# VH-VL binders against G-type lectin S-receptor-like serine/threonine-protein kinase SD3-1 (SD31), part 12

Target 1, 127 residues: G-type lectin S-receptor-like serine/threonine-protein kinase SD3-1 (SD31), of Arabidopsis thaliana (Mouse-ear cress) (p93756r25to151)
Amino acid sequence: EIQLGSKLVVGENTLWVSNNGDFALGFFNPPGLLNRFSIGIWFNSNSIPYDQRKVVWVAGAGVVVSDNSSYFELTRNGELVLFDSLLGVPVWNSKTNRFSVSSALLRDDGNLVLLKDREEIVWQSFG
Below, E stands for the ipSAE of ESMFold2; O stands for the ipSAE of OpenDDE; V2 stands for 0.75 times the mean of E and O plus 0.25 times the DockQ between their complexes.

## First folded at step 4 (VH-VL)

Design x10 (from g04 with heavy chain H52Y S58R S60E; framework fv_gevokizumab; at its last look DockQ between E and O 0.06; V2 from the best seeds 0.00; counts 0 for: pae O 11.5 > 2, placed apart)
Fold by ESMFold2, look of step 5:
Structure x10 (fold): chain C 127 residues (1-127), chain A 122 residues (1-122), chain B 107 residues (1-107)
Amino acid sequence: as target 1 above (127 residues)
Amino acid sequence: QVQLQESGPGLVKPSQTLSLTCSFSGGSISSGGYYVGWIRQPSGKGLEWLAYIYYSGRTEYNPSLKSRLTISKDTSKNQVSLKITSVTAADTAVYFCARDEGYSYGSPFDYWGQGTLVTVSS
Amino acid sequence: DIQMTQSTSSLSASVGDRVTITCRASQSISRYLSWYQQKPGKAVKLLIYAASSLQSGVPSRFSGSGSGTDYTLTISSLQQEDFATYFCQQGYSTPWTFGQGTKLEIK
């Protein structure tokens, strides 16, 4: 499970991965944009070249952040936040501070979920 | 325009169950992503958040009181109720219901009722 | 739980004064801070949300500022109707908690 305070940072090439490994969540460059990044979920297969991977969900319907200092965080108050470090502002927020979120999980069906008490789904990416 | 109105017993004996009702008008409690919550204020003291209920039925409780609290809604009457079991003199307060529209950052309560005094006394 | 502290419980002022009320959180609340006005016998009113956003229908003489743990409510030119008790509230994480209030009294 993805703990409160967990963070993905542009340029670090780290991912949140489903338990069976079939899905990954991470930063990618949208086509035609230099030094701009979105956060998304894709089917994670070693047999598919990285440049041919298909993104099945994108946070904020494709909002972008700058360079390798921007980040995607599950904050300690239970929100998913995509933060543009150059602009110094969040560009997308799940607005889940009201939900008593304890953790997140990228499920084996590719759905990113936020959990209360590590059990109850209180938000989901495909909902 | 949204309005909230509390209704309660006025006087309750120790060890009994306190029941409160919040009547919601100018909108539906089952639409729009709203929370309706309860906040109390003992005489001369600060405000204490007790619980709220989301339009879907999801509830959240103040952990310090959770074992004694039940919040529920009746969508046909457009009402939210709160029960507090095993009351003591410490539960004497003005009780407010309030709305959180659910989309502002934080948890601002943008509409409040006028409050209803509940006294727990022999 | 996040404690909210209003160090001043009572403050005396005159009409026309600039008044500042402070609120401190026991940990950073990332500007998830609301201010309320309470008058006897009346519904509580939301004044400010998100630390500095003015609620619709609230006079522009009210403003909010702050970040991290320290927040302020300012009334730029006090009016007769502003004598009331003012509470801050954090909306960062449950349980929602309030300051103990600052009563603004007429000199």
Scores: ipSAE 0.229, ipTM 0.760, lowest interface PAE 4.9, mean pLDDT 88
Fold by OpenDDE, look of step 5:
Structure x10 (fold): chain C 127 residues (1-127), chain A 122 residues (1-122), chain B 107 residues (1-107)
Amino acid sequence: as target 1 above (127 residues)
Amino acid sequence: QVQLQESGPGLVKPSQTLSLTCSFSGGSISSGGYYVGWIRQPSGKGLEWLAYIYYSGRTEYNPSLKSRLTISKDTSKNQVSLKITSVTAADTAVYFCARDEGYSYGSPFDYWGQGTLVTVSS
Amino acid sequence: DIQMTQSTSSLSASVGDRVTITCRASQSISRYLSWYQQKPGKAVKLLIYAASSLQSGVPSRFSGSGSGTDYTLTISSLQQEDFATYFCQQGYSTPWTFGQGTKLEIK
């Protein structure tokens, strides 16, 4: 379970991982781009090279950020925010501040869900 | 590596239900892969994506055909099935099943079957 | 839906030729573009994914390029086994859609 206020930062190589370990959420270089990062979910396997991993979801359908300590955060307000530190602006937002999000969970099927009262799905990456 | 083999009735009459099966060999439907999908190709025409099913069981359909399509899997038989109801001549095509092995970016199908021809005719 | 257009339906070339096949999307697909090879009686083969990434086992004479709406498949030196139909596919959003294909024929 991902707590409000949790943050992933470009360059820190931190991930949010599903309970069974099959899926991970984190920053990656989109195809053909260096020094630019997207945030996404991929099938997590040691047998798959990092640059060949299957990305099944990307925040903002391919929005990128700089490598200047940009971050992806589950805010205290219950929103997923991708922030470009170089530009000094958010470049993607789940727009879920009105849903009373209490936590997030990367499910074992790769679906990232935002939960109300730790139970009700109010937002999900796969639909 | 996993081999995919489509099977179907070959010939179906209009208004009937078309049933297709994709059988897997050299691997399990539950091990490896992400999507198993169906794509069809009318003679002399391009490919049309129909549906896919996640290893988790989640399904998605082409909106233009959603009302007529049902995709399912049988783990015990290592098979994925597709049903198309109320078929017409427009459903005459070669039907392919394909699998995403999770080794690529985006939503490509890494491995395909050879396809099975289905003709809708009275 | 996103439309994928391969303006050239057929192309004639000789062994050793450099061949380029183009694909255009009706909107930007952010490099979520794959190329496939199709031969009669054989399974469709994935060649390129993510616009420019070579699928494992595919000869290095195949390459992909492009961004936004315009993409290209290139065969640097055509071999006899490369005569086939090639088609692009966008994986940017569902429904996934394919180009109409380009048939590469021997001159």
Scores: ipSAE 0.000, ipTM 0.621, lowest interface PAE 11.5, mean pLDDT 89
Fold by ESMFold2-Fast, scan of step 4:
Structure x10 (fold): chain C 127 residues (1-127), chain A 122 residues (1-122), chain B 107 residues (1-107)
Amino acid sequence: as target 1 above (127 residues)
Amino acid sequence: QVQLQESGPGLVKPSQTLSLTCSFSGGSISSGGYYVGWIRQPSGKGLEWLAYIYYSGRTEYNPSLKSRLTISKDTSKNQVSLKITSVTAADTAVYFCARDEGYSYGSPFDYWGQGTLVTVSS
Amino acid sequence: DIQMTQSTSSLSASVGDRVTITCRASQSISRYLSWYQQKPGKAVKLLIYAASSLQSGVPSRFSGSGSGTDYTLTISSLQQEDFATYFCQQGYSTPWTFGQGTKLEIK
């Protein structure tokens, strides 16, 4: 379970992973772009080379951030925010500040969900 | 173009349940992705948000009042209602219904009703 | 809960004045801030949202600025119809909370 205030920073190469390890959420370089990063979910298998992985979801249909200090955060107000630190602006937001989000969970089926009272799904990546 | 109009009892006795209705015109409570909220204002004082309802039926409540509040909608009448149980003199206020456009930035209430005064006495 | 404080409960001004009303949040609200105008016995009117975005139909003499915890509403050249109470509201997290209001008075 991913707690409010948790974030992934481009330069840290960290991931949020499903409980069974089958899916990962993290930054990647979209093909053809230099020093540009998107946030996405993919099937997390050692048998699949990084360049051949299938991305099952990307924030904002592939919006990008510009530098190593940029981050993806579950903010304390319950939003998923992709923040471009070079530009100083959010480039994508889940817009869930009204939903009383308590946590996030990357489910074993690859669906990223935002939960109210740690139980009720109020937003999902597959929707 | 959206209009909201509140109606209420005007006077309610302590310990009773207060029922308020917001009538929505120029748009549907079942479309558009809006939140319809209730906000109140005691005489000469500030604004206090009470509750939201989304077109899907999802609700959110001010935690300090949640145990006393029920927000609901009647799609056939295009109305949103709020019930407050066990009222006291502290519930005396002008009650507004207002629309939230659903924007993530600022969560503004872009259209308000004119308000309905509710007095809790005797 | 996030507390919203308007440092001045009342402010006296004359037509033509530049008026500044301030609002402080108890924590950073990332520009999730709206300003409202209320005239006696009337519905509340949205003036500014997202700290600096002017609501459609609102005169350009109104502007908003600020970031983090500190926000300002400015009326560049006060008109007779601007004498009213002004409220800020944070939209960062529920419950939504409002400042106590600043009453703009003649004189």
Scores: ipSAE 0.373, ipTM 0.803, lowest interface PAE 3.5, mean pLDDT 88
ESMFold2 (binder alone), look of step 5: mean pLDDT 89; pTM 0.921

Design x14 (from g04a with heavy chain G106D; framework fv_gevokizumab; at its last look DockQ between E and O 0.04; V2 from the best seeds 0.00; counts 0 for: pae E 13.5 > 2, placed apart)
Fold by ESMFold2, look of step 5:
Structure x14 (fold): chain C 127 residues (1-127), chain A 122 residues (1-122), chain B 107 residues (1-107)
Amino acid sequence: as target 1 above (127 residues)
Amino acid sequence: QVQLQESGPGLVKPSQTLSLTCSFSGGSISSGGYYVGWIRQPSGKGLEWLAYIYYSGSTYYNPSLKSRLTISKDTSKNQVSLKITSVTAADTAVYFCARDEGYSYDSPFDYWGQGTLVTVSS
Amino acid sequence: DIQMTQSTSSLSASVGDRVTITCRASQSISRYLSWYQQKPGKAVKLLIYAASSLQSGVPSRFSGSGSGTDYTLTISSLQQEDFATYFCQQGYSTPWTFGQGTKLEIK
């Protein structure tokens, strides 16, 4: 379960992982781009090498950030924000500040959901 | 609620520069992670995407028109502008500004202005 | 550039009819497709994005389907307010391109 204020930062090698461990959300390099990173969800298996991962969802239709400590945050206002620290601006935002988000969950089916009262889905990555 | 409104000259002579302005209300172009774009529609014809500008200031242009187009934003006025140089009769169209919210992996335009007609005529 | 083709330029129907509008891409666009409604003097309205996802505030009688190169907008029971022109748009690759439109007219 992902609490408000949780953050992933480019270069820190941290992931948000589903409860059963099957899916991970983190930064990756899109094919053909140097030093540019997107946020994606992929199947998280110890038997699959990094270069063979299948990314099943990408925030902002492939929007990228620099490696200058750019980050992805579930803000205290309940929004998912992808922030480019070199540019000093958010490049993607879930626009969920009106939905009373209390937490997020990367489900065991790979769907990232934002929850009201830790149970009601008010936003999802794919349906 | 977010609203977009186009403003333009109505009539422009050939070879002049066409200037268009898109004004935002119900939201700020300095917040959110979205694109503002320009699409035009000649009479009885389909829609043609011209350009859009991202919140960060990054600009993207239709390659067929790129040498004639300039898109820009003015955050203090909450406006996005498009200039088209060296206009001809082929540039006569209704011009729309529209928002691409940037939160989908496709590129849907979720809010549109009502459009402004520009006629290029001697 | 990816060309979007709406082979039917005009379609006549009556209130209550089920209406289907088709759109074909010149290459596979992997469901990166949106549908729009245009009425004279009004702002264009997004109906469907990602081929089948209904935009907020759009009545459930509208639905989208398709994959690869072939996509369909369906209105399950036509209402008086649905007489308009409908455009598809691909969001797979720039430049973003639109179909030529299908005008839905009252029979």
Scores: ipSAE 0.006, ipTM 0.518, lowest interface PAE 13.5, mean pLDDT 83
Fold by ESMFold2-Fast, scan of step 4:
Structure x14 (fold): chain C 127 residues (1-127), chain A 122 residues (1-122), chain B 107 residues (1-107)
Amino acid sequence: as target 1 above (127 residues)
Amino acid sequence: QVQLQESGPGLVKPSQTLSLTCSFSGGSISSGGYYVGWIRQPSGKGLEWLAYIYYSGSTYYNPSLKSRLTISKDTSKNQVSLKITSVTAADTAVYFCARDEGYSYDSPFDYWGQGTLVTVSS
Amino acid sequence: DIQMTQSTSSLSASVGDRVTITCRASQSISRYLSWYQQKPGKAVKLLIYAASSLQSGVPSRFSGSGSGTDYTLTISSLQQEDFATYFCQQGYSTPWTFGQGTKLEIK
């Protein structure tokens, strides 16, 4: 379970993964772009070549960040935020600060969910 | 234009349950993605948010008061109600109902009722 | 809880004055701030949301600014109808919290 305040930073090459490891959430390079990163979810399998990996969800229809200091955060007010360190502003936000979010979970089916009271789904990537 | 009107008792005795009703006109409490909630203003203090209910029925409460609060809606009457249990003199306040448009990045209450005064005394 | 503090509970001014009301949050609220006007016996009115966005129907003499922890409401040329109490509210995280209010009084 992903706790409030958790970050993925472009330069750290870290991932949030589902409990069974089948899905990963992290930064990736969109095809044809140098030093540009999107945040997304994909099936995390060693049997699928990197260039054939299918991204099943992307934040903000594929908005990008450029800096190694840019990050994706579950903020302490319960929002998922993609922050561009070069622009100094968020480029995408889940807008879930009203929902009393307690945590996030990348489910074994690849659905990223935000939970209220650790059990009620109040936002999801799929739908 | 949306209008909200509060109603409730003028006086409530300590330890009793306070019941308030907000009546909606000019719009539906079950459309538009709105949150409808309650805010109070005790004498000599600022505004204090109590609770709101989303059009889907999901409820949200001020954590400091959550155990005493129940917010509900009646779609057929176009009303939102709040119950506060075990009242004390500290619950003496003007009670407002208000609508939140639903955009999370600013959380504005864009329409308010005129407020109803509730005094808790024996 | 995020605490909202307005620097003064009352302020005296004259019609035609430029008036500034200030609001400070106990932590950064990323411009999730609204300003309200309250007149005795009347419904509370939303003036500004998202720190600087003017609500529909609100006169252009009202404006908001600020970021981080410090925010201001400005009335560029005070009118008679503007004598009221003004409240700031943070919408960053629950519970929603308000400043104590600044009562604008005739000088």
Scores: ipSAE 0.328, ipTM 0.786, lowest interface PAE 3.8, mean pLDDT 87
Fold by OpenDDE, look of step 5:
Structure x14 (fold): chain C 127 residues (1-127), chain A 122 residues (1-122), chain B 107 residues (1-107)
Amino acid sequence: as target 1 above (127 residues)
Amino acid sequence: QVQLQESGPGLVKPSQTLSLTCSFSGGSISSGGYYVGWIRQPSGKGLEWLAYIYYSGSTYYNPSLKSRLTISKDTSKNQVSLKITSVTAADTAVYFCARDEGYSYDSPFDYWGQGTLVTVSS
Amino acid sequence: DIQMTQSTSSLSASVGDRVTITCRASQSISRYLSWYQQKPGKAVKLLIYAASSLQSGVPSRFSGSGSGTDYTLTISSLQQEDFATYFCQQGYSTPWTFGQGTKLEIK
């Protein structure tokens, strides 16, 4: 379970991983781009090289951020925010502040869900 | 191993709606594969991607045909369907369904059906 | 849309030959390139993905190479069962597009 205030930062090589380990969410380089990053979900396996892992979901339909400490955060207001530190602005937002989000969960089926009262799905990546 | 089997009407009249079904065996739509797509091939021509649907239900279409295409899934029947409206002779082709298992680089068609021929004729 | 071109529509070869099939993209596709084998009445078969990765179960005589816009499928020693039509496909951006195909025939 992902707590409000949790953050992934470009360059820190950290991931949000499903309980069974089959899926991971993190920054990756979109095709053809070396110095730009997107947030996505992929099938997580030690047998699959990182650059060969199929991304099954991308935040904001492929928006990108710079590589200077940009981050992806589950805010305390219950929104997923992709922030470009170079531009100094958010470039993507789940717009879920009205749903009383209490936590997030990357499910074992690869679906990232935002939960109300730790139970009700109010937003999902595959929705 | 997952096997895909296409089924269709064989013959469709112009302006009618073509309905195709992809049936799965050896696996479930909700397990393993990430999405199922449809591809067609006119006689003597190359392959054309039409649409795909994620196991989550998200759909994507070839922009050139989007207005005429509807892809859907029925998890209870382990089937994926494609509808093409207002067909013409240009829609005559062998229609394939294919599945992506998501275990590799962006290769959307790991497993294919054998295809089903659909002829549009009055 | 990205156009995929296989300049050779048909190729004649003999069993044991080294065969090369080329594919060119209208723009760089960053190795998001797959190769498929098609035989009449049979399911299309994925051979190579990510330009050079061999799909599970595919014989090692098949290999892929290339980068940017130009890619190649190689069969090191052609077998009788390899006579078929081969297609390249880009997975760089939608709509996904295929080459016209190269039919490998017996000389």
Scores: ipSAE 0.005, ipTM 0.620, lowest interface PAE 11.4, mean pLDDT 89
ESMFold2 (binder alone), look of step 5: mean pLDDT 88; pTM 0.912

Design x16 (framework fv_gevokizumab)
Fold by ESMFold2-Fast, scan of step 4:
Structure x16 (fold): chain C 127 residues (1-127), chain A 124 residues (1-124), chain B 107 residues (1-107)
Amino acid sequence: as target 1 above (127 residues)
Amino acid sequence: QVQLQESGPGLVKPSQTLSLTCSFSGGSISSGGYYVGWIRQPSGKGLEWLAYIYYSGSTYYNPSLKSRLTISKDTSKNQVSLKITSVTAADTAVYFCARDEGYDFWSGSPFDYWGQGTLVTVSS
Amino acid sequence: DIQMTQSTSSLSASVGDRVTITCRASQSISRYLSWYQQKPGKAVKLLIYAASSLQSGVPSRFSGSGSGTDYTLTISSLQQEDFATYFCQQGYSTPWTFGQGTKLEIK
């Protein structure tokens, strides 16, 4: 379960992973773009080289952030926010501030969900 | 190259369980980074994804059919199987198994190797 | 679910023609789009992945383009073996969904 206030920073080697370990959510450098990073979900396998891993979802249709201090956060207001620290502005937001989000979960099927009362899905990456 | 071959009963009665098998040759289902899926096609209609299984054993299902589907693998036989419970005439289709390599970061889940398909008719 | 629409169900062409097949997604799929070729009695064949990347072994006359919601498969000079049904598929989110197919027929 991912708690309110949890954050992934480009410059850190941290991921949010599904309970069975099959999916990871984190930053990646899109092919052909130098020093630009997207947030996505991919199949998480030690047998697949990082640059060959399949991405199953990407935030904001592949919007990018510009530096290693940029971050992806589940805010205390219940929003998923992709923040570009160089520009000083959010570049993508789930817009779920009125949904009473209590936590997030990267499901074993790769679907990132936002939960109300830790049970009810109020937003999902796949739909 | 990897080849996939489907096998099934051909004819199954309404309300019964349909069992399908996908056999691999030229490669191993235990190799890393692949997904093996089942896709079906009713006569004259489009393709519908049903389920897939990751080489680690994790399973994923089309939400519309999840309650009726079970996908499994037998590494020793190099086979992937799909079971569909409580079949109706709507399940009449050609059933394909297909592999997804899962290797390219921007690939968008392509199915790169397909079997020839097996026809299943649900009729009394 | 993301709906994939191929507005043309059949298209007639002659050998040597430039042929264009279109596919539209109900929402942006960030180029997570594949094209397949299906011939009667043969296995389905992957032609293009990631909207524009040519699959190994596929002839260079096939190309893909597009972004956002709108995607195109182009055959620059149609050959006899290209008469088939073509499907697009989105890999942006599960469930994976296909277009209804465009059958390319002899004029």
Scores: ipSAE 0.008, ipTM 0.528, lowest interface PAE 9.1, mean pLDDT 83

Design x17 (framework fv_gevokizumab)
Fold by ESMFold2-Fast, scan of step 4:
Structure x17 (fold): chain C 127 residues (1-127), chain A 124 residues (1-124), chain B 107 residues (1-107)
Amino acid sequence: as target 1 above (127 residues)
Amino acid sequence: QVQLQESGPGLVKPSQTLSLTCSFSGGSISSGGYYVGWIRQPSGKGLEWLAYIYYSGSTYYNPSLKSRLTISKDTSKNQVSLKITSVTAADTAVYFCARDEGYDILTGSPFDYWGQGTLVTVSS
Amino acid sequence: DIQMTQSTSSLSASVGDRVTITCRASQSISRYLSWYQQKPGKAVKLLIYAASSLQSGVPSRFSGSGSGTDYTLTISSLQQEDFATYFCQQGYSTPWTFGQGTKLEIK
């Protein structure tokens, strides 16, 4: 489970990982863009080199952030927020502040879900 | 050299379940880093992705069809199977299996290897 | 879902021509774009990935370009073996989606 207040920061090489280890959520540099990062989910296995892992979901169509301390956070209000620290603005938000989110979970199938009372799915990455 | 071959019933009646099998040679679906998908093409139309299965057994489905689809694998036989329930004339298509040989988070690791396809006709 | 649109379903060309096939995404796909070639009775073949990267074993006359929502596949000097249907595909977000295809026909 991912608790309220948890953050991923560009440059820290930190990941949120599914229970079986098959999927990871983190920052990556999209093809053809210099010094810009997106947040995504990819297949994550010790048998697959990091730079060869395919992205299966990305937050916000076309959204990127700078590498200057930008972050992805599950806020204490229950929202997933992608924040660009150079611009000083959020560039993407799950808009789940009214859903009583208690935690997030990256499922073993790669689906990122937001949970109410640690059980009920109230939002998911795969539509 | 990697080869993929589909097999299916050829003809299925409406409301029945369609079962398809993909057989692999020259590579293993039990090796790390592979995932196998099913893609279909109705006559004169474009390609539609249906489902993916990872070597660990994790599955992905096209949301528009998810309630009707089941993808599974038999690693000892290097086979991946797809079942589609409650078929209609709209399911008439050539069905392909394809493998993504590696993952590249920068490039998206497209479908590297495809089978020849198997035609399935849904008709009474 | 991301919709992929190829502007023309059919193009007529002659051997030796420079041919351009276009593909548009309904939203930005950050160059997660692949091009495939389909010939009757043959397996589908990957030509280009990451918008502009040539797949190993594909002739250098094929090239890709584009960014954001708009992408192109170019064949610099068309050969007889290139008459086929070409599909674009976005790998940015699931479900993976393809364009409707552009059939390249003899003029």
Scores: ipSAE 0.007, ipTM 0.538, lowest interface PAE 10.2, mean pLDDT 82

Design x18 (framework fv_gevokizumab)
Fold by ESMFold2-Fast, scan of step 4:
Structure x18 (fold): chain C 127 residues (1-127), chain A 125 residues (1-125), chain B 107 residues (1-107)
Amino acid sequence: as target 1 above (127 residues)
Amino acid sequence: QVQLQESGPGLVKPSQTLSLTCSFSGGSISSGGYYVGWIRQPSGKGLEWLAYIYYSGSTYYNPSLKSRLTISKDTSKNQVSLKITSVTAADTAVYFCARDEGYSSGWYGSPFDYWGQGTLVTVSS
Amino acid sequence: DIQMTQSTSSLSASVGDRVTITCRASQSISRYLSWYQQKPGKAVKLLIYAASSLQSGVPSRFSGSGSGTDYTLTISSLQQEDFATYFCQQGYSTPWTFGQGTKLEIK
């Protein structure tokens, strides 16, 4: 489970990974863009052959941030926030501060979910 | 014009269950991504959020009161109801029904944009 | 729970005055702050959301500012109809919490 306060920072090469290791969530550089990063979910290269590697979801339909300590965070108020540190503004968020989010989970099917009371899905990437 | 109207018993005895109803007109509680909830105000004190219900039926409660609270909705009557069990004198307050239409723009906050007039409930033997 | 404290429970002012009401959160709330107006016997009304955004239909004499833990509501030129109690509310994390209210008494 991904705890409140957990974050991914551009340049640190850290990932949130599903329990079976088949999916990863992290920053990637979209094709054709230099020094611009999106947050997404893809088939993890450690267990998935190269020809099956696919990005299955991107936050904000592919919104980008700069490479200057920009981050993706599950905030302590229960929101997923993509923050552009160079611009000093959030460029996307899940808008889930009302949902009593207790944690997040990258499921083995690649769906990122936000959970209430560790069991009820109140937000999901695939919907 | 969206209007919220509370109704309650006025007087309830200690240990009984308090039942409140919020009637919604000029809009639907089952569409538009609305949250409808209850907030109370004891005499001379501040506002205390109790519970809200999302249009999907998901419910959320103030943890300090969760064991005594049940929020529900009746879409056919366009009503949201709150039940508080085992009431005491500390539950004496004006009870407000309020709507949050969600976050329409910007990044910050989710305020209550429409409120009812409030209904006074006194818990007394 | 996040505690919201308004520095004064009562404030006296005259029509035409510039009035400032303050609100402090027990922890940073990242500008997830709303201001409400409550008149005796009336429904509560939203004035400001996101610390500084004016709600539609609210007179421009009302403004909000602040960041972190400290926030203010300002009325640039007090009018007779502004006699009311004003509450701040944090929307950063549940449970939602409100300040105790500042009662604005016109002299």
Scores: ipSAE 0.007, ipTM 0.603, lowest interface PAE 10.7, mean pLDDT 83

